# Ledger of designs, part 7: VH-VL binders against UPF0128 protein PH1314

Target 1, 225 residues: UPF0128 protein PH1314, of Pyrococcus horikoshii (o59052)
Amino acid sequence: MIKMLEGYYIIENPGVVPAERRFRMKDLKAWGYDLHLGTIEGERAYFISKTGERHEGETYIFKGKEYHVSRTQKEIPENARLLARIIIERGNPYLEVWLEEEDVKFPLTKEDPRIILKRIWEKEKLNQLLKHVRAVGLTTDFYKDNVFTQGIPLPYEEYPPKVRRVLREVKDIHRDLTGFGRFVFQYFGEVDKMHNYRLYWTLPTLHLFDIDIANEVDKVLGMLD
Below, E stands for the ipSAE of ESMFold2; O stands for the ipSAE of ESMFold2 at other seeds; V2 stands for 0.75 times the mean of E and O plus 0.25 times the DockQ between their complexes.

## First folded at step 1 (VH-VL)

Design ro08 (framework fv_romlusevimab)
Fold by ESMFold2-Fast, scan of step 1:
Structure ro08 (fold): chain C 225 residues (1-225), chain A 123 residues (1-123), chain B 108 residues (1-108)
Amino acid sequence: as target 1 above (225 residues)
Amino acid sequence: QVQLVQSGSELKKPGASVKVSCKASGYTFTHYAMNWVRQAPGQGLEWMGWINTNTGNPTYAQGFTGRFVFSLDTSVSTASLQISSLKAEDTAVYYCATLPYDFWSGSNWFDPWGQGTTVTVSS
Amino acid sequence: SYVLTQPPSVSVAPGKTARITCGGNNIESKSVHWYQQKPGQAPVLVIYYDSDRPSGIPERFSGSNSGNTATLTISGVEAGDEADYYCQVWDRSSDHVVFGGGTKLTVL
């Protein structure tokens, strides 16, 4: 079974990334069509280059260029702040939302007109998930404390027992409502707290199945965004 | 709160140049690209391109290269469109538009728009 | 280059439902935005991200996007809805914004 390879992060200008380079799920999907499809075999990810060669690890081809992708935050500009992390996936149905700039856990209903996540609460299909997002919010500290610093979620077995119990509790509900793949969005910004302004970018991480499933996931995440 | 205010209408003869200005307020000017859209009399909306307000680098749509120049004055949060060697076909309303002040979105829609600047080229 | 196709005009009686289409190859893979433009005025965003409404836009405005067609639906049409309507997408492959040709909505 062919699926879209997980993990995307490219650093262009250390310390400065223009806001207009951010992208949405539909933009990521279109971007992904410039990348080769990958295959998971025995829990190891492989991908096929555009020349037909099979490769392992984190080298991606985009517009004819090879990019080395980092799985650590060392490749992210040092002054960046994690602003939000959204994880939506099938098979491990987990929706986690956390806003770091104020060092506070946020429910999706926070009344900040600039927060796109407010729209998630207003979607009918997500009303059932809101209470579970708040329950999962109790695990946000575990994500942060576990030094999960890139857009790849921890393997299920590596979560503390308390967190694994919460994930099992929400499994069936999320699977039916959110879609068919895993998407991890990490929003990073350079924040000047004294002047309350930012320059930001996003790091999409996706763990998609074949292209038809990717299309359905994009539709679902479009509704959430 | 977010507002774009454009300069007044212009009447020019063929071969002249015109500069349309767009002043932004209510948000951090360098966070969002400034876009330009043209609308000829009785015609639809035509995207001309955008300028990166952080780097100053412009990107032009096909058909808007050479005579059209996007520029910035970040000290006064103003973007400008200059059209040189004006032709009758340049007669149109020119709009500036930016991405919404929605920090979390990968915005690719326009809100707000400037009020528009009418440029008339006649002999 | 990517092209969006709209009917040039749509007529509807007051109180009825108007549907304005925006055709594009596999348009469901793109986020569609809709603008309303009244004579002598700048465009106003009425739907973004396929189906979301900005604050201040009445609930009778809705949007959908599936297959090769996106649709702006205006229920309970009022005289004040008479305007030109434009759909818009961002074509990632060309990094180009694309507008439809516009649809003149006439309320009779």
Scores: ipSAE 0.000, ipTM 0.422, lowest interface PAE 16.5, mean pLDDT 59

Design ro09 (framework fv_romlusevimab)
Fold by ESMFold2-Fast, scan of step 1:
Structure ro09 (fold): chain C 225 residues (1-225), chain A 123 residues (1-123), chain B 108 residues (1-108)
Amino acid sequence: as target 1 above (225 residues)
Amino acid sequence: QVQLVQSGSELKKPGASVKVSCKASGYTFTSYSMNWVRQAPGQGLEWMGWINTNSGNPTYAQGFTGRFVFSLDTSVSTASLQISSLKAEDTAVYYCARQEVRGVTYYYGMDVWGQGTTVTVSS
Amino acid sequence: SYVLTQPPSVSVAPGKTARITCGGNNIGSESVHWYQQKPGQAPVLVIYDDSDRPSGIPERFSGSNSGNTATLTISGVEAGDEADYYCQVWDSSSDHPVFGGGTKLTVL
């Protein structure tokens, strides 16, 4: 099973949802699947398979009960028929797309996805982000030099409480999904002003998003503010 | 316009159960978490816990596990607090209060409160 | 077990400035919110995030927060400002909100 598009969030209310859903469906069709995102009816989520059949997300709990990513790793069969599921964590739904290995076909290039990401950012977002500081990663040890801005390490306990709350949430997600993505800080303004930190999670399948990656990063940054 | 309206006062005997409701109106119910705050006669405000209105997941403060249950009915934008095995020490005014949660972890103050429900535990 | 300390009472003459303090270890690094509670009524948020006012709260209300003390300041005090005032922070160690003990403001 191939995890893709991790780190995206779907807001159920007006604004960003239609654009994000359109972007994901476009990407998934490029992989040779006719994928339709499910609907939310009351307290249940329904997902549409490539056969058009509606499936209830039984391995994920929607609008209720505790959800842990570890349950996804434990309970989802390798040959799952469902193509998309909605995960709800602390009130924020995000979409995790799982394709059956035997059915997956990617329009792959010979280039490393990290090289494609660098090229896209150099072309499309350099000018818009020149005045900002970015960190390239976040560690699982939040108590000792676990965050960076422009390469400057800072101990967890030195951050303002508002920033520490964000870091605790990121820590929980990062522990469960280590290997599939990394968290990146973007700092706006002066290095010593913590109130301007922004955080987003990079996607492991960035080569599938082409030029649109910069737009999606901007959306994710807005959702964590 | 934006309101939290709570159920009426309750007089109960020790060992009974009570359910306090809090009906929200004038805003998107699932965009705000719901806090429960208790105030014993002549005392200050004591936070009991909160419930995420989108996920339905409750979090209880120390001392409010077991006998206290937070629940939701999203179809009618209502949060509820149930107290079982009532004790004299449960006599208090119980408030619901909304708190905006932006993104994943941003916490605003509790900007809208219910009018309070008085629960009296005696013979 | 983070504790917020408020004076139990503060008295002020009409038209003067009242200051209500909220003491806590390194509270200047926390976000402080302030609530007003009049007798028999629910609390009302009057200041959030140290110094911001919700819509509808008069400009007479202001807040500050530095070091070990947060302060709610009410200028040009009116008789209608008589109430109990509570400070509140989010305790990062327990991930729980904590209220101060409250301060009764008397306008004499």
Scores: ipSAE 0.000, ipTM 0.411, lowest interface PAE 18.3, mean pLDDT 59

Design ro10 (framework fv_romlusevimab)
Fold by ESMFold2-Fast, scan of step 1:
Structure ro10 (fold): chain C 225 residues (1-225), chain A 120 residues (1-120), chain B 108 residues (1-108)
Amino acid sequence: as target 1 above (225 residues)
Amino acid sequence: QVQLVQSGSELKKPGASVKVSCKASGYTFTNYGMNWVRQAPGQGLEWMGWINTNTGNPTYAQGFTGRFVFSLDTSVSTASLQISSLKAEDTAVYYCARESTYGDYLFDYWGQGTTVTVSS
Amino acid sequence: SYVLTQPPSVSVAPGKTARITCGGNNIGSKSVHWYQQKPGQAPVLVIYYDNDRPSGIPERFSGSNSGNTATLTISGVEAGDEADYYCQVWDSNSDHYVFGGGTKLTVL
């Protein structure tokens, strides 16, 4: 069972995605998710929780704040932070993760993400490759000091507990939404000025990597189960 | 037109191995999961597990680890089930079944079934 | 592991209504799918997500799901409806599919 996801939410724009490729709210409910409407930073959002673990009137704590769960709406404090969200932007769904600046820092590299992925997957030990691939995909404004500094990705188990929780929840959300646990990593950045190692979950029809590399990365992530 | 076509019936002795294939057509193979379901003579449907057609990763239900192997050949849109060290209890009809797109947890198309008979 | 319970058999006269039950702990919180299997043939999806019909399935087929029992209802039963019927759910706790034991519908 997936724990209630404090700070995860879905943003949908059905007008930009062909009907056959849209996430269906009916499917999310059928998969056992309760969706609660709320807001973060003035933007409407759906908070996700599992029906088997959610009860009307329960209260959850996030960053020392209490969130009251109801059938219709979840009350969100003004300064709540995101752990992840699913957005639909320019016709594609994305899963973005946010880490708290004061909570954890992990090593990053200044190299192009495609070069990092190629180096990681060329290693002979599959288990360590899996952890490195997951770790490389994270970057947020909270970790901008680390985004362009030298570093090396760590195996999954060596990351602080908060980072590992985010990685697990990202995997669990993706698995529940697709039923297949499929990821396609897209890395965006102003390549000439900045590199950004964001984890983007997309429908398996569009990616920026060579298809063989994208498929191999997705395969490695699937094996973590 | 979506179609799943399975290999022909097999008659094997105990201790032998068998490979059942399931060839998909009429859709993008890697966009849908492939499940395997067993039905012993006169018995009900039993889920064996599934394989992620994009990643190639199999997941086995309890009781189907060890002797059972799910595999893919994506170049010919084919999923396969191999059973090693066959026992009389493996006598059954084996079905492949497609798991629908976008996380629908149902089997919208099925293969016709492959009968595997294990007898001395 | 999660278990779905179906009666082994149900008999019904032509033109009457058949009801096939599928019992499971808190099954009303899950989505139930139903398959029809005729002798010597592969199963065919007849109801999905409790009460939706695939294209080509007659309106005589309907479903419900509440509490601890899901039900497949076939109204105006015809001889051609004689088959085995299986309910199915996805169990998120174990990450696997669960089938009921099946119900043989006999049209007398």
Scores: ipSAE 0.000, ipTM 0.408, lowest interface PAE 19.4, mean pLDDT 60

Design ro11 (framework fv_romlusevimab; at its last look DockQ between E and O 0.09; V2 from the best seeds 0.00; counts 0 for: pae E 13.2 > 2, placed apart)
Fold by ESMFold2, look of step 2:
Structure ro11 (fold): chain C 225 residues (1-225), chain A 122 residues (1-122), chain B 108 residues (1-108)
Amino acid sequence: as target 1 above (225 residues)
Amino acid sequence: QVQLVQSGSELKKPGASVKVSCKASGYTFTSYAMNWVRQAPGQGLEWMGWINTYTGDPTYAQGFTGRFVFSLDTSVSTASLQISSLKAEDTAVYYCARAHIAVAGTEWFDPWGQGTTVTVSS
Amino acid sequence: SYVLTQPPSVSVAPGKTARITCGGNNIGYKSVHWYQQKPGQAPVLVIYYDSDRPSGIPERFSGSNSGNTATLTISGVEAGDEADYYCQVWDSDSDHVVFGGGTKLTVL
């Protein structure tokens, strides 16, 4: 029978993932950083520290260089952009973050994205992301298995309206928020008021550093619970 | 259902070349990396490397540079392994295995192809 | 390069519990995956991310990982569990996938 052999619903957008992305001060703060203007070895620079670690007027040594904090920024400067990208070095992903003021680039940090994402997700209580993340690289993969009954996956025409709404939310995320994504879904029906389903979701890692996108993905992952 | 179907077993002479194909079905080929694993008779599993099916960039494990070439034909969802200048020690079962597009951290392989036995005998 | 060490064999009586170890420096900071391979067959994933089971793998298969040792545990061992078992990690220092040497499980 045809529906016994066709057990997957796939929503994919094979679009172009941007090499770098602009972020807001709220994102940088969610990552756990303060942005400072000051000097490094006497030269004017922007730099970061962990939230609350350094204060205006402070002078300190970090990695062999002298830093002086002139002002802790409340917003990204009007003539600047906060930018980040994911790069791979020796098989490890890194989030590179910099501030671009006019044509001058000020490197801010280069860290393992897995550490920062875990920090964000714990602080923001994004429990679906925490529970279901399986890999983080240029893309981030989620896997959720919510199957409690044995059965053959149902065809789309037998999906309840609530399930079809979830699929629409995924499609909208791929189209409107991330530009790239792959969502593979199996639905086995509702038994004892519990939806039985399995999913794989691949999204661009860089977009998950936008706290609003992270919140939306977390919400959608939990819609059938 | 996700499947990897490999080409048939090969009997070759030393110095010849062989091309092992791995045809994928049931998923978007370019969304998952393809890995190659060797198993010599009576031996364990040995990772040979992988190819990023989205970018086409291969990565070879130590000891598999030079004579081993990974390639793709994305139009037919096929990855291939070519081994040149075959030696007796190349006698093994060769597996393809699907992984997520590999970027770091931890990867697991599911599914595996059925394996292709390459025998190099004078 | 990173090395995973497995015992070459483990023997267990039917109905008992088998424990197959996979040793590596700081393996507890890595995610460990396990494969079952029966004679003449391709490997089959039985545990991923240290302790997760793919669909179709019986609940009697479980995994753990801490310190320098990961362990695959098979409770209520059956004759059909007789196979070679491999652990696997990704080593970021070498950018390589690493397999253990394999453990032959014999059910006596």
Scores: ipSAE 0.000, ipTM 0.439, lowest interface PAE 13.2, mean pLDDT 86
Fold by ESMFold2 at other seeds, look of step 2:
Structure ro11 (fold): chain C 225 residues (1-225), chain A 122 residues (1-122), chain B 108 residues (1-108)
Amino acid sequence: as target 1 above (225 residues)
Amino acid sequence: QVQLVQSGSELKKPGASVKVSCKASGYTFTSYAMNWVRQAPGQGLEWMGWINTYTGDPTYAQGFTGRFVFSLDTSVSTASLQISSLKAEDTAVYYCARAHIAVAGTEWFDPWGQGTTVTVSS
Amino acid sequence: SYVLTQPPSVSVAPGKTARITCGGNNIGYKSVHWYQQKPGQAPVLVIYYDSDRPSGIPERFSGSNSGNTATLTISGVEAGDEADYYCQVWDSDSDHVVFGGGTKLTVL
């Protein structure tokens, strides 16, 4: 739904933010983890470690438990799914990740999503996401202020073609990639080839753990620079 | 206007405690992590750690996990550094600095407080 | 444990170009930030994300980052640019902020 409210252009899709989401090995690796099959206290389990930290055949103690790595997985097993959700506990967001093999769940990690997102974004040089993130919870808020003029916001009819293209890219991201999103935009015109604008963008946090979606959002955030 | 204003300089004896305050204004305090940086006389910048102003959880750099305590009073937008059992080697300028990412000390710092000189001498 | 290495000092004549380096293993994969510190003052951000300037920083300040070296470049150096300059990254392996040792820029 597209609205114009006194100098604001608003693009929002009020779809459902998914409670959990399936991810690929590519995503887990981007988060900085290896997936292992082995044992924990002698019981068959899947577990993770930081990339490169543990190797096949290794036995180690972590938080008072004995781990043995039988095999480091190259792919998510065909009979399994990598799943994650955002949990809010005592006002704090957590990314909870597990592997579901048949109907058996293997918890992998429960981490502050902000730390993992920063790790991904730093490694992939997604500087627009790093620079403009404001808050992370069930949704993630971005704020960008690139206004260097004292003018007032222009009406949509005055938006140049490139600015309108950014708005179309945002609509496409909401429709095709995230399902839910809210984008609030003000445009103040072009001064010396510099677009003057301000934006607020709210997206589902879970989708930002998909590296392809993160790359697309970063690209759109930088289109007017 | 975003500002960080620190408490005044302190002269202390070894074994005493000191509390350095850092009052923020011009922005939503709980949306940006607060970092602490030490600079000994004639030396470079040394990161001490950060406090998550959203959760209140501190993270200390290696070497600062003992006598150094970060705390918050969000009702007055203030972060504090307490140093106990002061030693001569604690003599330094202590800076607070706002990180751009609200809940992690993982980005650039802007702005910095003006610095608080703590001198430990008998 | 991640280490950033800067030259201790750099001298440059007025009006010339100063280049201050920041060396680190695979620093090109990291985002590098730069601070200027004048005597008796707090540091001031002059470059972030390798090459971006905050509002109020002159265009003659620029930055680059590739391979194992990030560089702060100051063209048309003025006496007022005399300061210590620090590079800074965040190291995701240790979850620590790391500063370089600092470079004293002298204009003479």
Scores: ipSAE 0.006, ipTM 0.601, lowest interface PAE 10.0, mean pLDDT 88
Fold by ESMFold2-Fast, scan of step 1:
Structure ro11 (fold): chain C 225 residues (1-225), chain A 122 residues (1-122), chain B 108 residues (1-108)
Amino acid sequence: as target 1 above (225 residues)
Amino acid sequence: QVQLVQSGSELKKPGASVKVSCKASGYTFTSYAMNWVRQAPGQGLEWMGWINTYTGDPTYAQGFTGRFVFSLDTSVSTASLQISSLKAEDTAVYYCARAHIAVAGTEWFDPWGQGTTVTVSS
Amino acid sequence: SYVLTQPPSVSVAPGKTARITCGGNNIGYKSVHWYQQKPGQAPVLVIYYDSDRPSGIPERFSGSNSGNTATLTISGVEAGDEADYYCQVWDSDSDHVVFGGGTKLTVL
């Protein structure tokens, strides 16, 4: 389903994005939202801009489609108390939020994304995941010959046993964050006797293909105006 | 420690109903699926189905639709199996077992409850 | 319906190696899990994902899975290994768990 609402767009079939705009898994240890949001199966992306307001963004056009790539957080406007928008990163929408002073729960999440990232860092959940990945001889490298590619989508039972173990560990950690964000796993096959995959942790996402969810998005955006 | 504790044995007459409970402890109840497995006297393990503890959605194996109902009480970390209109062929040991929620259903089972014996006779 | 086939019984002398097979069409594309059940007790997971051992399971228990046959191997068999053994898979075509019929291991 294609739907264009004032303030956001649906981008079909995300393509390849230049390597210099990607982040590495270790960057999630720092507080910030510079994330790479690929998915196991193809997903559509959403770009947001406000009518009457000009927002400069990191937008790329690839094969006639628009992509908003991950980027370092920019300074928020001096008088903004709350700034939020929906950002599209290679097939996934996510919510960027900056709060000046008070942390507030949002209709789309149970917690401020900043608090979630801090909690992960403090409890070493990301460190635990990375240690597990290294222990099973897999890689989290986001680059294959300086090009990001979509992973191989397989029924769960058809992944190699070591890869299935990693996916289960990712799901265990993700369950602590359900409603706050999710992990995305992509498998790229075996090279030099090593299984290759990429892991992403994404902030709270939106299901914008439902009319009801689109209405919830509009309500949230209305609160920020 | 992670454990599943089931309710005590039941002796019932044909046509009665029974409810078997399975209380979980030592882990986050809604992070794992709960499976039900039956074993008739002298027979092998027979999978009955599972319930997604996060969504509450049950999935039943083909032979276990209708008279069998899986339910949850997440406030006390308990899963339950209800069997209505009991028949002699329902005589078995009933096990609950924890599994990771997979992309497609459930995976391996660990731990298992100790089992609840249900005997259906006059 | 997907079917897992196990031999009904296997006999082995103490200290020798027992091999229990689990046959299934293209089972090598599925994850096989193995359970040990002693009389009057609940099953215990001994191998998951073809070859992984849970904490507390001795190294003499190992598993493999390729083609149409998965195998549970118990080396240096002890009297305490006498039990029924069941293999199990998830069948994505039916969205169902499938158990093998079980194999009684006798140590004599």
Scores: ipSAE 0.000, ipTM 0.423, lowest interface PAE 17.3, mean pLDDT 62
ESMFold2 (binder alone), look of step 2: mean pLDDT 93; pTM 0.953

Design si01 (framework fv_siltartoxatug)
Fold by ESMFold2-Fast, scan of step 1:
Structure si01 (fold): chain C 225 residues (1-225), chain A 120 residues (1-120), chain B 107 residues (1-107)
Amino acid sequence: as target 1 above (225 residues)
Amino acid sequence: QVQLQESGAGLVKPSETLSLTCGVAGGSFSGYYLSWIRQPPGKGLEWIGEIYHSGSTSYNPSLKSRVTISVDTSKSQFSLKLSSVTAADTAVYYCARGLEYSSSWYFDYWGQGTLVTVSS
Amino acid sequence: DIQMTQSPSILSASVGDRVTITCRASQSISSWLAWYQQKPGKAPTLVIYKASSLESGVPSRFSGTESGTEFTLTISSLQPDDFATYYCQQYNSYPYTFGQGTKLEIK
């Protein structure tokens, strides 16, 4: 069991997101952690904070423990910005980055995810990244049920040079920082709704070093200061 | 230890087709992109095009209508054909290799070059 | 196409000098630039890749830097073997393009 960074929030499932921006999997509750932590009242799931406050529509990772995944259908505000999310699947942590605007509602913790998101929210840097991954995909050998890929991958040699360079850069940065892991690109947008793409990166060693995750995210995306 | 070696006729008549072959020894064909690059006497370098072992090609748009690059994996070679040549095509022609992940990055091995003169 | 412009076209220098050659891209190429050395009658050889990474076997007196679309190749203490023509090449976009070359010659 890999211990997550203390205080990270998992932002709730985007049940109302348009089809071109939706995971193929309907349920993110297929986790390596115990999901019965928390309270369910009717059809709503609740998490109770250490101060006794009740929260709904969320999963929280605190001191290596997970507290209940929400069943949510919330609307995404028009002013939403880039979203980053830490998810756990079968005991392995992953960084998910939405390559377009989304809600950034989560509590401040020791690791402030809002600071991470602000660093990667520059539209110019995002537009440059999107040019590299547009209309392409990369599959992982992680899950055959399409957990981390919703597009049809191209043979590597058919990817444009810019896309191949981004793939190589992400792999090299990942190796330098963690020494192992996988990545997959998944992009949402108007290019082709059958080929949605996002960036996923495994985080198996970052929590061991209490590393500034904002710097690690910036490196993975090639958005160095 | 990888070696690239160009071969072909050093003299070509105007309007005819220039034909060159690059032999690759000491290394694998798979995982590498193979390029043709030329240099007119006393001038700079111009990229002509590249090919992957699958037969997939990319050409410089300035030459695309006249260029064909082909690969023969059984002979460990790839070839360049440039049609309708003129005096402007007189140059030293190089073959060069780029790693699959560095095909958009740089050329790590080059052949020694072969001079092709277009003249009647 | 991305245009690569080198300056100067000819550089005269003496052994022991520090010299800098500049290459400018007409648009952003990130760090995807290589430098090659070419001696008369020979094929080019790789010196620097990814703007600042030294190729294996190349002397440490060679270095590369980048600032936006401007790239430099510096030789900190010229040796006789360094007199050659140097070319930059971008590999960010098809078609790959080279600078026109800088001839480094003996004063």
Scores: ipSAE 0.000, ipTM 0.404, lowest interface PAE 19.1, mean pLDDT 59

